# Miniprotein binders against D-amino-acid oxidase (daao-1): the designs that were tried, part 4

Target 1, 310 residues: D-amino-acid oxidase (daao-1), of Caenorhabditis briggsae (a8xj44)
Amino acid sequence: IQERIPDSVVTIIAEKFSPNTTSDVAAGLIEPYLCDDDVDRVISWTKSTIQRIQEYMNEGNPGAESQEQSGYWLQSVKSVPKWLEVMKNVKILTGNELKMVAKRPEHKFGIFYTTWYLEPTPYIKWESDKFLKNGGKIKNSKIQKIEDVEKEFGLFDVILNCTGIGARHLIGDNEVFPTRGQILKVKCPSVKHFFIDDQFYALLNDTTITLGGTADRHQWDRTINPKISEKIFQENCKNIPSLRSAQVISSHVDLRPSRVTVRLEAEPDSKVIHNNGHGGSGITLHWGCALECVELVKKVLAGKPGISKI
Key: E = the ipSAE of ESMFold2; O = the ipSAE of OpenDDE; V2 = 0.75 times the mean of E and O plus 0.25 times the DockQ between their complexes.

## First folded at step 2 (miniprotein)

Design F14 (from F02 with T33E L34V R39T)
Fold by ESMFold2-Fast, scan of step 2:
Parts: structure tokens; sequence; C-alpha cells
Structure F14 (fold): chain B 310 residues (1-310), chain A 80 residues (1-80)
């Protein structure tokens, strides 16, 4: 909004900020996961995010050589989703190639490809730094109801609700629900490719590897289960044997804000716009969804009585 | 009581975010409510503390220590 709407004054109000947010524990691999079934919409949003990553690479991450990684996706039942058209170097593995990387009887089909990734914490800091240096404001506060925003902080022309799982109580959106995911972070510099199968994944970060995982629908428990961490580690070691020498760093739980469809819409006859329900694809979709929010803001502003005096 | 702390925003973003993180950790531990605003190169922190004067004193002491460790100057103003 700040970059696309001249003379806007933007305030971010949140209880928690990086590095203590749910987004900070995400692996950051750019790939649709546990999200909207509107494939064309998802692909469009993903393309926009990839463009933003190019900007980040050029100015926000001077030490990084590339925000790209390549790897393998092995499947028990063949699936070639349309969103692969966005990825680079996509190839279906031949019988000999598959045999070299398959580690389980159920690894019957394989795809190799290159995608992008973002380290969540430094990326969020980069976006936040740009926001603040361009005159943006932040307020650390816990909001109980969306109606309380203007009571506590003054009048706004538009309010964007980006509260994720909080949308359930803040706005009464009962279609929002958690999908609990537990992950394990390890250090193993010999692993150079990501590896994904039907149940487990190993995704590369700058200095660690994110191992997963679980996807427990309607589960609210934020407590780490050590037995789940051990299973995640052992199962990923079957897929990538060199992980047995890995140094275990930490375990994390996140509650992915799930919804049958992403809610990206302006509330009728209201100044409120919703942007939530991205499930496991929050980072993958973020910039595309943000750009669409800009268009919704423009429409809300243009439709207000006496718009010239906002 | 209500207190206002002002920090000159560091040129190094890493130092700025370390300050931010450490400040929020202390606030959470002491039950303080903080409002943070960045304006014209200055980070302004408004702190609402429990009525306990001892808690207020501890919070301010911790903020001074964090500023010193990070090589930052802090200006403190007490508002009623």
Amino acid sequence: as target 1 above (310 residues)
Amino acid sequence: GEYTLRFEIPDNPEVMWELFERMLEVAEKLGAEVEIEFTNGVMTVRVRLPSDEETAREFLKRMEEIAKELGLKVEVEIKE
C-alpha cells in the first residue's frame, strides 16, 4: 500500500513482531501448500511474490548469492500440478534417475525442479525497515475486536485485517481454523537439494535445513511433542541418509491459518478489507495478495462519500 | 506510570532489530505495555508500567543497559 498509493500514511498494529511471529518459523520455500483451490489465482499471486524476491535479492540481501534452490519431489501417485509452470528446470525423472534418488517402495514417480525461497526473519526485517524508513508507523498492542482499533488509535480511512488465525475471534470468521505443523531445524551442510515426498520434507535455509512434517487440521496445541520431532528426523533420514550426521538445532510448532478459500475481499459498506486464510502458503502468496489488497483499497477510497476530503 | 524513551535509529538494521527484540522481551517479563513509533530517524518508546515503582525502575535500568551494550544513546522523559 505504502509503495503503490501516494501520500498514504500506514500504521501496523500487532501484538507480536519478528522474530517472534508464526511467519518466522516457516521454511520459506516458494510453493503452494495447504491453500486455496483456485489454481489460476494462486499461480498469479505466486508469480508476484517471485518478482518481489528479485527486488529483495538486488537490494535487501547483499550477502546472498541466490534465493534459489533445486530438489526432488517423489510421489506414490503421479501428480503434475499446473503451478509447476512457474518453476525453473522442471523435469520428470526417468526410470534410471528415479532409481538413483528413490529411498522407499512408494517413491514411484519423481519431479526435479528449481524454485525460490526466503529466509523469513531477515526478509521480514527488510520489508519492515523499508516500511519504517518511508514513514510507516508501528504500534505494539493486542486488539480484542476490530471495532476497538479506531477507539484506541484514532480514525482510519481503511482498515486491513491481516490477522490470520486471529480473524476467528477478531472479526468472527468461523471458517478460519488452524492446521498444526511441527518442524525440526537441523544443520547438515552436505545436503544440497530439497527433498519432498508424500509425508515428509527437507527444505534448505541459508545455514539450516527445515525438516517436516505434520499437518493436523483443527489442532490448537502449540506444545512441541518430542516423539513427533524424533519421527520427523528418522523418517527424513530414510529419504536423505546423510542427515544421520546432522546437528539438531531446535523444534517448532506453527498454527497455519487455514480456510476453505483465501479471504481477500472488501467488507460491504465498510472500511474493512480482509486478507487471511493462506494456510501453509502465507509466504508463497504474500506479495501477490498484497498487490490485490492495494486495488481493493483504491476501490474503497474511490467509493467513499466525499472522497476528495479523506 | 508512563515513560518515554527515545533512541536514534541505528544505521545498521541488525542493531535496530536486536534492540527491538530485547526491549520486547524485557517488557513481557515485567508486564509492561509498550508503544513504539519510528519518526524522523528516532525510535520513540512509550511505556505503561504496573503501579509498582520498583518494576518501573527495573525496566528503565534494563533499557539503559541494553542501549549501552548496543552502543546507542537513549533519552528518557517521564510523563505524568
Scores: ipSAE 0.000, ipTM 0.432, lowest interface PAE 10.4, mean pLDDT 70

Design F15 (from F03 with L34V E35Y R39E)
Fold by ESMFold2-Fast, scan of step 2:
Structure F15 (fold): chain B 310 residues (1-310), chain A 80 residues (1-80)
Amino acid sequence: as target 1 above (310 residues)
Amino acid sequence: GEYTLRFEIPDNPEVMFELLERMWEVAEKLGATVYIEFENGVMTVRVRLPSDEETAREFLKRMEEIAKELGLKVEVEIKE
C-alpha cells in the first residue's frame, strides 16, 4: 500500500512484532502447503512472491545472495501439480535415481526441483525497515474486536484485517481454524538438499534445518510434545541417514491459520478488507496477496456508486 | 505516564532493528504501549507506561542501557 498509493499513511497495529511472531518460526520454503484449492490463484500469488524475493536479493542485503534450494519430493501416489510450473530444474526421477534416494516402501514416485526460500526474521526486518523509513507507523496493542480499532486509535479510511487465526474472534469468521504443526530445528551441514515425503520433511535454512512434521486440523494445543519431537527426528533420520549426527537446537509449535479458502476480499459497504486463511502457505503467498490488497484498497477509496445497495 | 524518546535514525539498518527488537522486548515485559514515527531523520517513540513510578524508572533505565550498547543518543521528554 505504502509503495503503490502515494501520500498514504499506513499504521500497523499488532500485539507482537518480529522476531516474536509465528511467522518467524516458519521454514520459509516457497511451496504451496495446506492452502487454497484454487490452483491458478495460488500460482499467481506465488509468482509475485518470487518477484519480491528477486528484489530482496538484488538490493544487496547481507545473506540474500542466494535464496534458492533444491531437493526431493517422494510420493506414495503420483502427483505432478500445476504449481511445479513455477519451479526450476523440475525432473521426474528415473528408477535408478529414485532407488538412490528412496528409504521406504511407500517412496514409489519422486520429483527433484529447485525453489526459493526466505529466512523469515531477516526478511521481515528488510520489509519493516523500508516501511518505517518511508513514514510508516507501528502501534503495539491487543485488539479484541475490529470495532475497537477506531475507538482506540482514531478514524481510518480503510482497515485491513490480517489477523490470521484471530479472525475467528475479531471478525466472527467461524470458517477459520488452526492446523497444529510441531517442528524440530537441527544443525547438520552435510545435508545439502531438502527432502519431503507424504508425512515428513527436512527443509534447509541458512544455518539450520527445519524437520517436520505434524498437521493436526482443529487442534489448539500450543504445548510441545517431546514424544512428537523424537518421532519427527527419528523418522527424518530414516529418510536422511546423515541426520543421525545432527545437533538438535529447538522444538516449536505453531497454529497455522487455516480456512476452506483464503479470504481476500472487501466487505460490501464497509471500509474493512480481509486477508487471512493462508494455512501453511503464509510466506509463499504473502506478496501476491499484498498486491491484491492494494487493488482492493484503491476500490474502497475510490468509492464505486452502484456497488452498494443505497 | 507518557514519555517521548527521540533517536537520530541510524545509518546502519541492523542497528535500527536491534534497537526495535530490544525495545519491543522491554515494552512487552513492562506492559508499555509504543507508537513509532520516522520523520526528518529522527525516530520518535511515544511510550505509554503503567502509572507506577517504579515501572517508569525501570523502563527508562533499560532504554538508556540499550542506547549505550548500540552507540545511540536518546533525547527524553516527559509529558506532565
Scores: ipSAE 0.000, ipTM 0.264, lowest interface PAE 16.2, mean pLDDT 71

Design F16 (from F04 with T33E L34V R39T)
Fold by ESMFold2-Fast, scan of step 2:
Structure F16 (fold): chain B 310 residues (1-310), chain A 80 residues (1-80)
Amino acid sequence: as target 1 above (310 residues)
Amino acid sequence: GEYTLRFEIPDNPEVMIELFLRMFEVALKLGAEVEIEFTNGVMTVRVRLPSDEETAREFLKRMEEIAKELGLKVEVEIKE
């Protein structure tokens, strides 16, 4: 909004900020996961995010020529989704190549590809720095109802609801629900490729590997289950045997803000715009969704073409 | 009570955002409400505490420690 709408004054109001958010726990691999079924929308949003990552590499992380990683996706039932067209170096594994990487009877089909990744905490720092330097304001507050925003903070021309799972109680959006995910972070410098199969994944970050995982729909429990962490570790070790020597750093649970479809729309006859329900694809979709929000803001600011015939 | 802190920071993104993140972490632990603005090389933080005097002292002490660790000057203004 700041970059695209001149003279805008933007205030972010939230109870929690990085490094204490669900986004900070995310692995940061650019790949659709637990998100919208509208494939063309997802592809478009993902392409925009990749363009932002190029900008981050040039401005926010100069000298780090690669925010890219390559790896394997092994499947029990063949699937070559259209979003792979966004990725680089996509290769269907031959029988001999598959045999070299397969570790389970159910690894019957394999795809190798290169994608982008973001280390979420430093990336969020870079975006936040740009926001604050351009005159943005940040307020720490817990809002109970969206109608309370203007009662407490004064009048706004537009209100963007980016509250994720909070949209359920803040505006009564009953289609928003949690998908509970538990992950384990480890250090294992010898692992150089990501590995994803039908149930488990190992995703590379700068100094750690994120091992997953679970995706328990409609589960609200934020407590770490040690048995789940043990299973995640053991199962990923079957896929990547060198992980047996990994140093375990931490376990995390987050509640991914899921919805049957991403809600990116303006409320009729209202100044409220919704941007929520990204599930496990918040990072993957973030910049594309942000750009589409700018267009919705412009439409709300233009007002209604309200010539009522009498 | 209400407090205003002003941090003079260089035009260095890493220092500014690190200050921001550490400050919010402390604010969350102490139940403080904060408002942050960055203008003309100065980060202005307006803080409201549900406090007791001890909570206010803890907050201010943590802010001074953070400023010292980051090599920054901080000015504190108390408004009652």
Scores: ipSAE 0.000, ipTM 0.325, lowest interface PAE 15.1, mean pLDDT 71

Design F17 (from F05 with T33E L34V R39T)
Fold by ESMFold2-Fast, scan of step 2:
Structure F17 (fold): chain B 310 residues (1-310), chain A 80 residues (1-80)
Amino acid sequence: as target 1 above (310 residues)
Amino acid sequence: GEYTLRFEIPDNPEVMEELFLRMWEVAFKLGAEVEIEFTNGVMTVRVRLPSDEETAREFLKRMEEIAKELGLKVEVEIKE
């Protein structure tokens, strides 16, 4: 919004900011995961995000933590989703190639491809620094209901609801639900490819590997289960034996904001625009969704005498 | 609570391997979140545990036992 609508005044209101958010614990691999089933929307949003990541990478020092990464996706039931058209070097593994990488009876089909990754925390800092440098405002506050925003902070021309799981109680969106995910971060520099199967994954970051995982729909428990961490580690070691030498760093649990379909729409007869329900694909979809929000903001502002605050 | 443990990095790779394995087993058992960093010959382990006092005491006791058994010195810092 700030970058695409000149002279706008943008205020971000949130209870927590990076490095203490759900986004900070995400792996950062660009790939649709636990999100919208509308393939064309996902493809469009993902392409825009990839473009933004290329801009980040081209900034030199701050972009050093983002790159292209290749890996394997092994499946029990064959699936070649259309969003693979966004990826590079897509190759369906032949029988002999599959046999070389398969580690389980259920690894019956395999795809090799190249995508992008980023370190969430430095990336979020890069975006935040640009926002603040261009006059953006940040307010630390806990909002109980969306209607309370203007009572506490004054009138806005448009309100963007990006509250994720909070949309359930803040706006009464009963379609939003948590998908509990527990992950384990490790260091193993010798592993150079990501590996994904039906249940487990190893996703590479600059200095760590994110091992997963769990995806417990409608589960609210934020407590780390040590047996789950052990299982995640041992099961990923079966897929990538080199991980047995890995240095374990940390376990994390977070509630991914899920919804049957991503809600990216202006509320009828309201100044509220929703951008939530990205599930496990928040980073993958973020810039594309943001660009679409800009268009929705412009429509809401159509006919207004001027832009004062959002 | 949050705890920071510091170990002088063992010269013997077998002792290092044993230390890591045992520390991780304790962390898994107690539901701990563990971050490990190597700097200037020191291994720093930052551990986040459930807030109950019993679990915290068990963790610290077990870490001291491991250090003693392996002949290592450990410094413990407790964050409020």
Scores: ipSAE 0.000, ipTM 0.100, lowest interface PAE 23.7, mean pLDDT 69

Design F18 (from F06 with A32V T33I L34V E37R R39E)
Fold by ESMFold2-Fast, scan of step 2:
Structure F18 (fold): chain B 310 residues (1-310), chain A 80 residues (1-80)
Amino acid sequence: as target 1 above (310 residues)
Amino acid sequence: GEYTLRFEIPDNPEVMYELFDRMLEVAWKLGVIVEIRFENGVMTVRVRLPSDEETAREFLKRMEEIAKELGLKVEVEIKE
């Protein structure tokens, strides 16, 4: 909003900031996962995010040098989703190629492709730096209801609700629910390709590999289950045998903010705009959704319904 | 009371982020609410809530320690 709307004054109000956010524990691979069923919207948002990553890379900041990785997606039931059109070097594996990488009887179909990734924490720092340098403001606070924002912080022309799971309580959006995911971070420098199958994945970061995973709908438990971590590790070792020598770094649990459809809309006759329900695709969709929010803000400001009216 | 910190930030994003991260971590642990503004190379931090004097002074002390470790100039203003 700040970059696209001249003379805007933007304040971010949140209980937690990077490096202590849900986004900081994401693998950062650009790929739709547990999100909206509107494929065309997802594709559009993903393309915008890729363009933002290119801007990040072009500034030459440490940690932004190589934001592409290639790998394999092996399937028991053939699926060639439309969002693959966004990816580079997409190749359906031949029978001989599949035999070379398949490690399980259920690996019956395979796709090789190149996508983008980012390290969430340094990327968030880059975005936050731009925000603050351009006069943006931040305040740490736990808001109970969206109506309390203006009571505590003064009047705003527009309020953007980006609270994720918090939208369930702040505005009573009962369609928002958690999808619990547990992952394991390991070090194994010899692994150079990501590997995804129907249940498990190994996604590359600069110095670590994110192994997953689980996707338990409607589960709120943030406690790490050691048996699940062991299963994630052992199952990924079947797919990538060299992982047996990996150094285990940490385990994490993340509650992905899920919703049947992504809510990206302005409330009728209100100054409130919603941007939540991205599930496991928060990073993948973030910039595209942010750009659409800019257009919604412009519409609310131009129409002035509920703005500057008592 | 009113407690304000002003950090003179060099044009170095890494130092600014390090300060930002450490400051927010301390604020969270101490239960302090801060308002942060960055304008003209100065990061202004106002301690808004709670107004408990002992907690505010502990926060200020830790901010000064962080500034010293990062080689930053900080100005502390206490207004009773």
Scores: ipSAE 0.000, ipTM 0.270, lowest interface PAE 15.8, mean pLDDT 70

Design F19 (from F07 with L34V E35Y R39E)
Fold by ESMFold2-Fast, scan of step 2:
Structure F19 (fold): chain B 310 residues (1-310), chain A 80 residues (1-80)
Amino acid sequence: as target 1 above (310 residues)
Amino acid sequence: GEYTLRFEIPDNPEVMWELFFRMEEVAKKLGATVYIEFENGVMTVRVRLPSDEETAREFLKRMEEIAKELGLKVEVEIKE
């Protein structure tokens, strides 16, 4: 918003900020996961996010020198989704190559590819610093309903709802539901490639590996289950034997904000614009969705003569 | 468009690997997505290409050349 509408005054209101958010725990691998069924929308949004990552890398930010990683995706039922067209070095594994990496009878088909990734904490810091340097405002507050925003903070020309799972309660959007995911963070420097199959994944971060996982629809429980962590670790060790020597650091539970389709739209006759329902693809879709939000903001503002704040 | 290629290959991993690698290079240059299946000595390749006739013709010609160089027989099925 700020970069595309230069006369705007933008305020971010949230209960928690980095490094203490659920986004800080994410692996940050760029690929569609538990998100919208509209493939063309997803591909468009993902391409925009990749462009933003190139800007992040070009600014020489520490930890951004190379935001790429390569790895394997092994499948029981063969599928080559269209979004692979945005990835680099895509290779369907030959029979011999598949045999070298397959560790389970159900690993019947394999794809090798290179994608981008974001280390969430330094990336969020880069965006936040840029936002503040350009005059943006940040306020720490708990909000129970969207109507309470203007009661506490004064009038706004536009309100963007980016509350994720909170949209169910803050807006009453009953199509938003949680997909509970439990992950394990480990340290194993010898693992150099990501590995994904139908059920489990190992995704590389700068100093750790994110092991997953679970995807339990309509589950709200934020309590870590130690037996699930044990299973995630043991199952990933079957896929990547080197992980048997890994040092376990922490377990986390994330409630992914799921919805059949991403909600990216302005409410009729309202100043509220929704940007939620990204499921497991929040990082993958973030910049593309943000750019589309800017166009929605411009349309809302065009209907209001003499108003310039957002 | 979408193309299906079927190669009968000897039970020789070097030939399989070489065929795939060369096919990947051509697909990459033409902006194609490739899906491969191996069963009973047959390699089936499904390829999605831009709908442009010149690109399709070039891809098929290149696949025929690769098959010849590797001593393989190829069957082509076109679904546009």
Scores: ipSAE 0.000, ipTM 0.081, lowest interface PAE 23.1, mean pLDDT 69

Design F20 (from F08 with T33V E35T F38Y; at its last look DockQ between E and O 0.88; V2 from the best seeds 0.00; counts 0 for: pae E 7.7 > 1.5, pTM E .576 < .8)
Fold by ESMFold2, look of step 3:
Formats: sequence, C-alpha cells, structure tokens
Structure F20 (fold): chain B 310 residues (1-310), chain A 80 residues (1-80)
Amino acid sequence: as target 1 above (310 residues)
Amino acid sequence: GEYTLRFEIPDNPEVMMELFWRMIEVADKLGAVLTIEYRNGVMTVRVRLPSDEETAREFLKRMEEIAKELGLKVEVEIKE
C-alpha cells in the first residue's frame, strides 16, 4: 500500500513474524495451479507477482535467492492448463522423451517448463526492510476480534484482513478452511530439476529440496506424522532415485488457508477489506492480490467524509 | 509495565533487520507486545510487558545484549 498510496501510514499487526511463520518454510515455487476457480484472475495475479520477483532480482539484494528453475510435471491424464502461458520454455514431452523420465505406469503425459521461485525468508526480509524504511509500523499482537483493533491501537481509516485460517475466529469467515500439508526438507545437491506428479513433488531451493506432500482438507492437526514423512520420502525416491542418499533435515506441517475463492473484497459499508484464502498459492498470488487491494483501499477512502491517511 | 527503546541504527539493512527479527523472537518468547517504527536512522520500540519483574528484567537484559552484539547504542525509558 505504501508504494501506491503516498502519504499513507501503514501498520501491520500480527502475532508472528518471519522467520517464525509458516510461510518461511514454504518452497516458494511460482505455480498458480488449482488455487481459485477464476483462472483469468489467477493468471493476472501471477504475472504481477513475477514482475515483483524480477524487481527483487534486479536490486541485487543480500541473499538474492530468487532463481529460475526448470522441471517436469508428469500426469496420468493429459492437462495443458491456460496458466502455462505465463511460464517459460514450455514443452510437451514426446513419447521418447517421456519414456526417458517416467518412473511409474501412471506417468503417461509430461510437461517440461521453467518458472521462478523465492527463498521465503530473504524475500520477506527485503519486503519488510522496504516497509519500515517507508515509515511503516509493526505491532506484534494477537487480536481476537477485528473490532478490537481500534480499542487496542487507535482508529484507522481502513483495516486489511490478511489473517489466513485465523479469519474463522477473527471475523467468522467459515468459508476458509485448513488444508493440511506435510513436507520434508532434505539436502541432495545432485538433483537439479523440480519433479511433480499427481501425488508427490520435489521442489528445489538453493540448498534444500522440499518434498511433498499431503493436502488433507478440513484437517486441523499440526502434529507431524512420522509415517507420512516416510511415505513422502520413499515415494519421491521412486520418482528421483538419487534422493535415496539425501540428508533429511526436517519435517513440517502447515495448515493452508483454503477457500473456494480467494476473498479479495471490501466489506459492505465498512472500512474492512479482505485479502484471504490463498490456499497453497499464497506466494504465487501475493503481489497481484496486493495490487488489487490498493484499488479497494482507494475506493474505501473515496467514501470517507473527512481527511484520512492510511 | 511499558518501556520505550531507541536504537541509533546505521544505514545497513542487514543490521536493522537482524535487530528487528531478534527483538520479535524475544518478544514472542516472553509475551511482550511491541510497536516498532523506524525514522531517520532511529528505531523506536514501545514495549508492553506482562507485570512480571523477572520477565521484564530478562527482556531488557536481552535487548541490551543484542544491541551490544550489533554495535548499537540503546536508550531505555520506563513509563508509568
């Protein structure tokens, strides 16, 4: 908001900040697949996010850990979704090319493409630094209800709700639900391409690989299940045999804030704007959704009778 | 108990963000509520702590330790 609405005073209120957020352990791959029914919105948001990543790369920031990476998506049923148009070097594999990479009978179709990824913690640091230098304020606090924000912190012209799964309690948004995902982080430098099939994925970071996964809708359990971790590892080893010698670093469980549609809207006759429910595509969509929030903020401010700054 | 901390921070994003992250981590562990802003090379932190003298003393000790490790000067003001 600060970059697009000058003279605004922006305050972030959250209980947890980087590096202690669930976003800090994400792989950070730009992949817009299956996150909202409106594919054209998803494509637009993804393009905006890629442009932001390119800004991050161009500034040569410390820990410039946004990289292009290439890999394979193997499928049991052919799908060539429209969002591939935003990716680079897209190639549908020929029969001979598929034979060389397929590891399972269900690997019947394949797509090779190039996309981007972010190392989440360095990227969040870069954005946080810009926020603070632009006069942003941060308050680490847990808010039980959105109405309590002004009791605790004073009046605001606009309140943005970006609370993920917490929106169920904060504002009663029962359409947001958890999708439980369990992942492994491993070290295996010999693996140079991401690999995704119908059930499992291996996504590359600079020094680690994120192996996944699970996507259990309406599951709230944050406890790591060792049997699931073992299954994720063994099944990814079938896809990528060199992983058998990998060093396992950690396991993680995340509750993805899933919703049928991303909630990006202003509350009627209210100063509250919602930007929530991004599921497993929060990184892929984040900047595009933020840019739409700016337009919603402008609309809310235009309805104000007095002098207001955010 | 409420405190105000002021850090003079050089124009070095690494130092500023390291201080920020360490302060948030300590605040989360000790149940402190922070309001953080940065202007003209000065980071101002308003701190609301639980009314526990041992927790308050530990928080302030860790803030002074962090400032020393980063080569920063810190001013502490106690309110009410």
Scores: ipSAE 0.013, ipTM 0.571, lowest interface PAE 7.7, mean pLDDT 73
Fold by ESMFold2-Fast, scan of step 2:
Structure F20 (fold): chain B 310 residues (1-310), chain A 80 residues (1-80)
Amino acid sequence: as target 1 above (310 residues)
Amino acid sequence: GEYTLRFEIPDNPEVMMELFWRMIEVADKLGAVLTIEYRNGVMTVRVRLPSDEETAREFLKRMEEIAKELGLKVEVEIKE
């Protein structure tokens, strides 16, 4: 909004900020995961995010060789989703190639591809720095109901609801639900490719690997289960034997903000625009969804000539 | 009580964001609400603290310590 609407005054209100947010524990791999079934929408949003990554590489992370990684997706039941068209170097593995990487009887089909990734914490830092330098305001506050925003902080021309799982209680959106995921962060410099199968994944970050995982729908428990961490580690070691020498760093639980469809829409007869329900694809979809929010903001403001504060 | 802190920030995004993160951590621990904005090399932080004077002293002491560790100047203005 700040970049596309020059006279806007933007305030971010949140209880928690980086490096202590749910987003900070995400692996940052650009790939649709546990999100909207509208494939064309997801593809469009993902393409926009990839464009933002190019900007980040040139401006926020200059000199980076690449924010890219390659790897394998092995499946028990063949699936070639349309979103693979966005990825690079996509190859369906031949029988001999599959045999070289398969580690389980259920690894019956395989796809190799190259995608992008972001380190969430330094990326959020870059975006936050730009936001503040361009006159943005940040306020740490817990909001119980969305209608309390203007009671506490004054009038706004538009309110964007980007509260994720909080949308359930903040606006009563009962279609929002958690998908509990537990992950393990490890160090293993010898692992150079991501590896994903039907249940487990190993995703590369700059200095660590994110091992997963679980995807427990409608589960709210945020406590780490040590037996689950052990299982995630052992199962990923079966897929990538060199992980047995890995240094274990930490375990995390993430409540992914799921919804049957991503809610990206202006509320009728209201100044509220919703942007939530991204599930496991928050980072993958973020910039595309942000750009579409800008268009929704413009439409809301067009209904109120002369207003330019948001 | 309500306070306004002003930090003169060098043109260094690492320092600005490190200051931001450390302030948020202290605010979370002490129950402070911060409104943060940046303009012309100055980060202005408006602070709303619980009425407890001991908590206010601890918060301001921590802010001074953070400023010193990061090599920054901080100016404190008390309102009410």
Scores: ipSAE 0.204, ipTM 0.704, lowest interface PAE 4.3, mean pLDDT 76
Fold by OpenDDE base, look of step 3:
Structure F20 (fold): chain B 310 residues (1-310), chain A 80 residues (1-80)
Amino acid sequence: as target 1 above (310 residues)
Amino acid sequence: GEYTLRFEIPDNPEVMMELFWRMIEVADKLGAVLTIEYRNGVMTVRVRLPSDEETAREFLKRMEEIAKELGLKVEVEIKE
């Protein structure tokens, strides 16, 4: 917003900030995951996000050298995802190549490709720094209802709802539901490629590997289940045998704010714009969605002269 | 009470962000609401604290400690 609408005063209101947000524990892989939206739209958002990541890298931030990882995507069904068009070094594995990589009977189709990953915490810091330097304001406050925003903080020209799972309570959006994901963070330096199949994934970060995972819809339980952790570990070890020597660092449970479709829209005759329900694709889609939000904001502000409070 | 803290921050993004995150952490623990803005090398923090004087003192103490650790100058204004 600040970059595209120079005469705006933007305030972020949130209860929690990094490093204690859902995004901070994300694997950071750039790939649409658990997002049942328009494929073309998702791809567009992803492309925009990749561009922003490239900008982040070009400024010499952590991972600036490449921030890429490559690996294998194996599936039980032969289907080439459309989102592969945004990926690098895409290769459909031949039968012989697949035989060398496959670890399970259900690994019947495979793709090798390169994608980007983003360490969320450093990235959020980078964005926050820019935001503050551009004159943005940040408030740490819990908002119970959207109506309370203006009561507590004054009048705004536009209000953007990005509250994730909190949208259920904040605005009564009952279409938002949690998708519970449990993951492990491990250290295993010998692993150089990611490995994703129908049920499990090993994704590389700077110093750790994220092993997953579950995707239980409508599950609100935030408690780590040790049995699930064990399962995640053992099953990923089957895919990547070298993980047997991995050091388990931590376990995490995330409730992904899910909807049937991403809610990115302006309410009719309202100053409220929604940007919510990204599922497991929050990092992947965030900048693309933000750009679209800007366009919506411009529409809402059309005809209003002067400094806009957002 | 309402407090305004002004931190003079060197042109170092790392220091700025460290201050930011540490303040937020303290605020979260003590139930304080912060409004944070940055302009011209100064971070201005408006603080709304619960009416508990003890909590307010603790908050301010922590802020001063953070400032000291980071080598920052802090000015505190108390609005009665």
Scores: ipSAE 0.238, ipTM 0.702, lowest interface PAE 0.9, mean pLDDT 85
ESMFold2 (binder alone), look of step 3: mean pLDDT 75; pTM 0.680

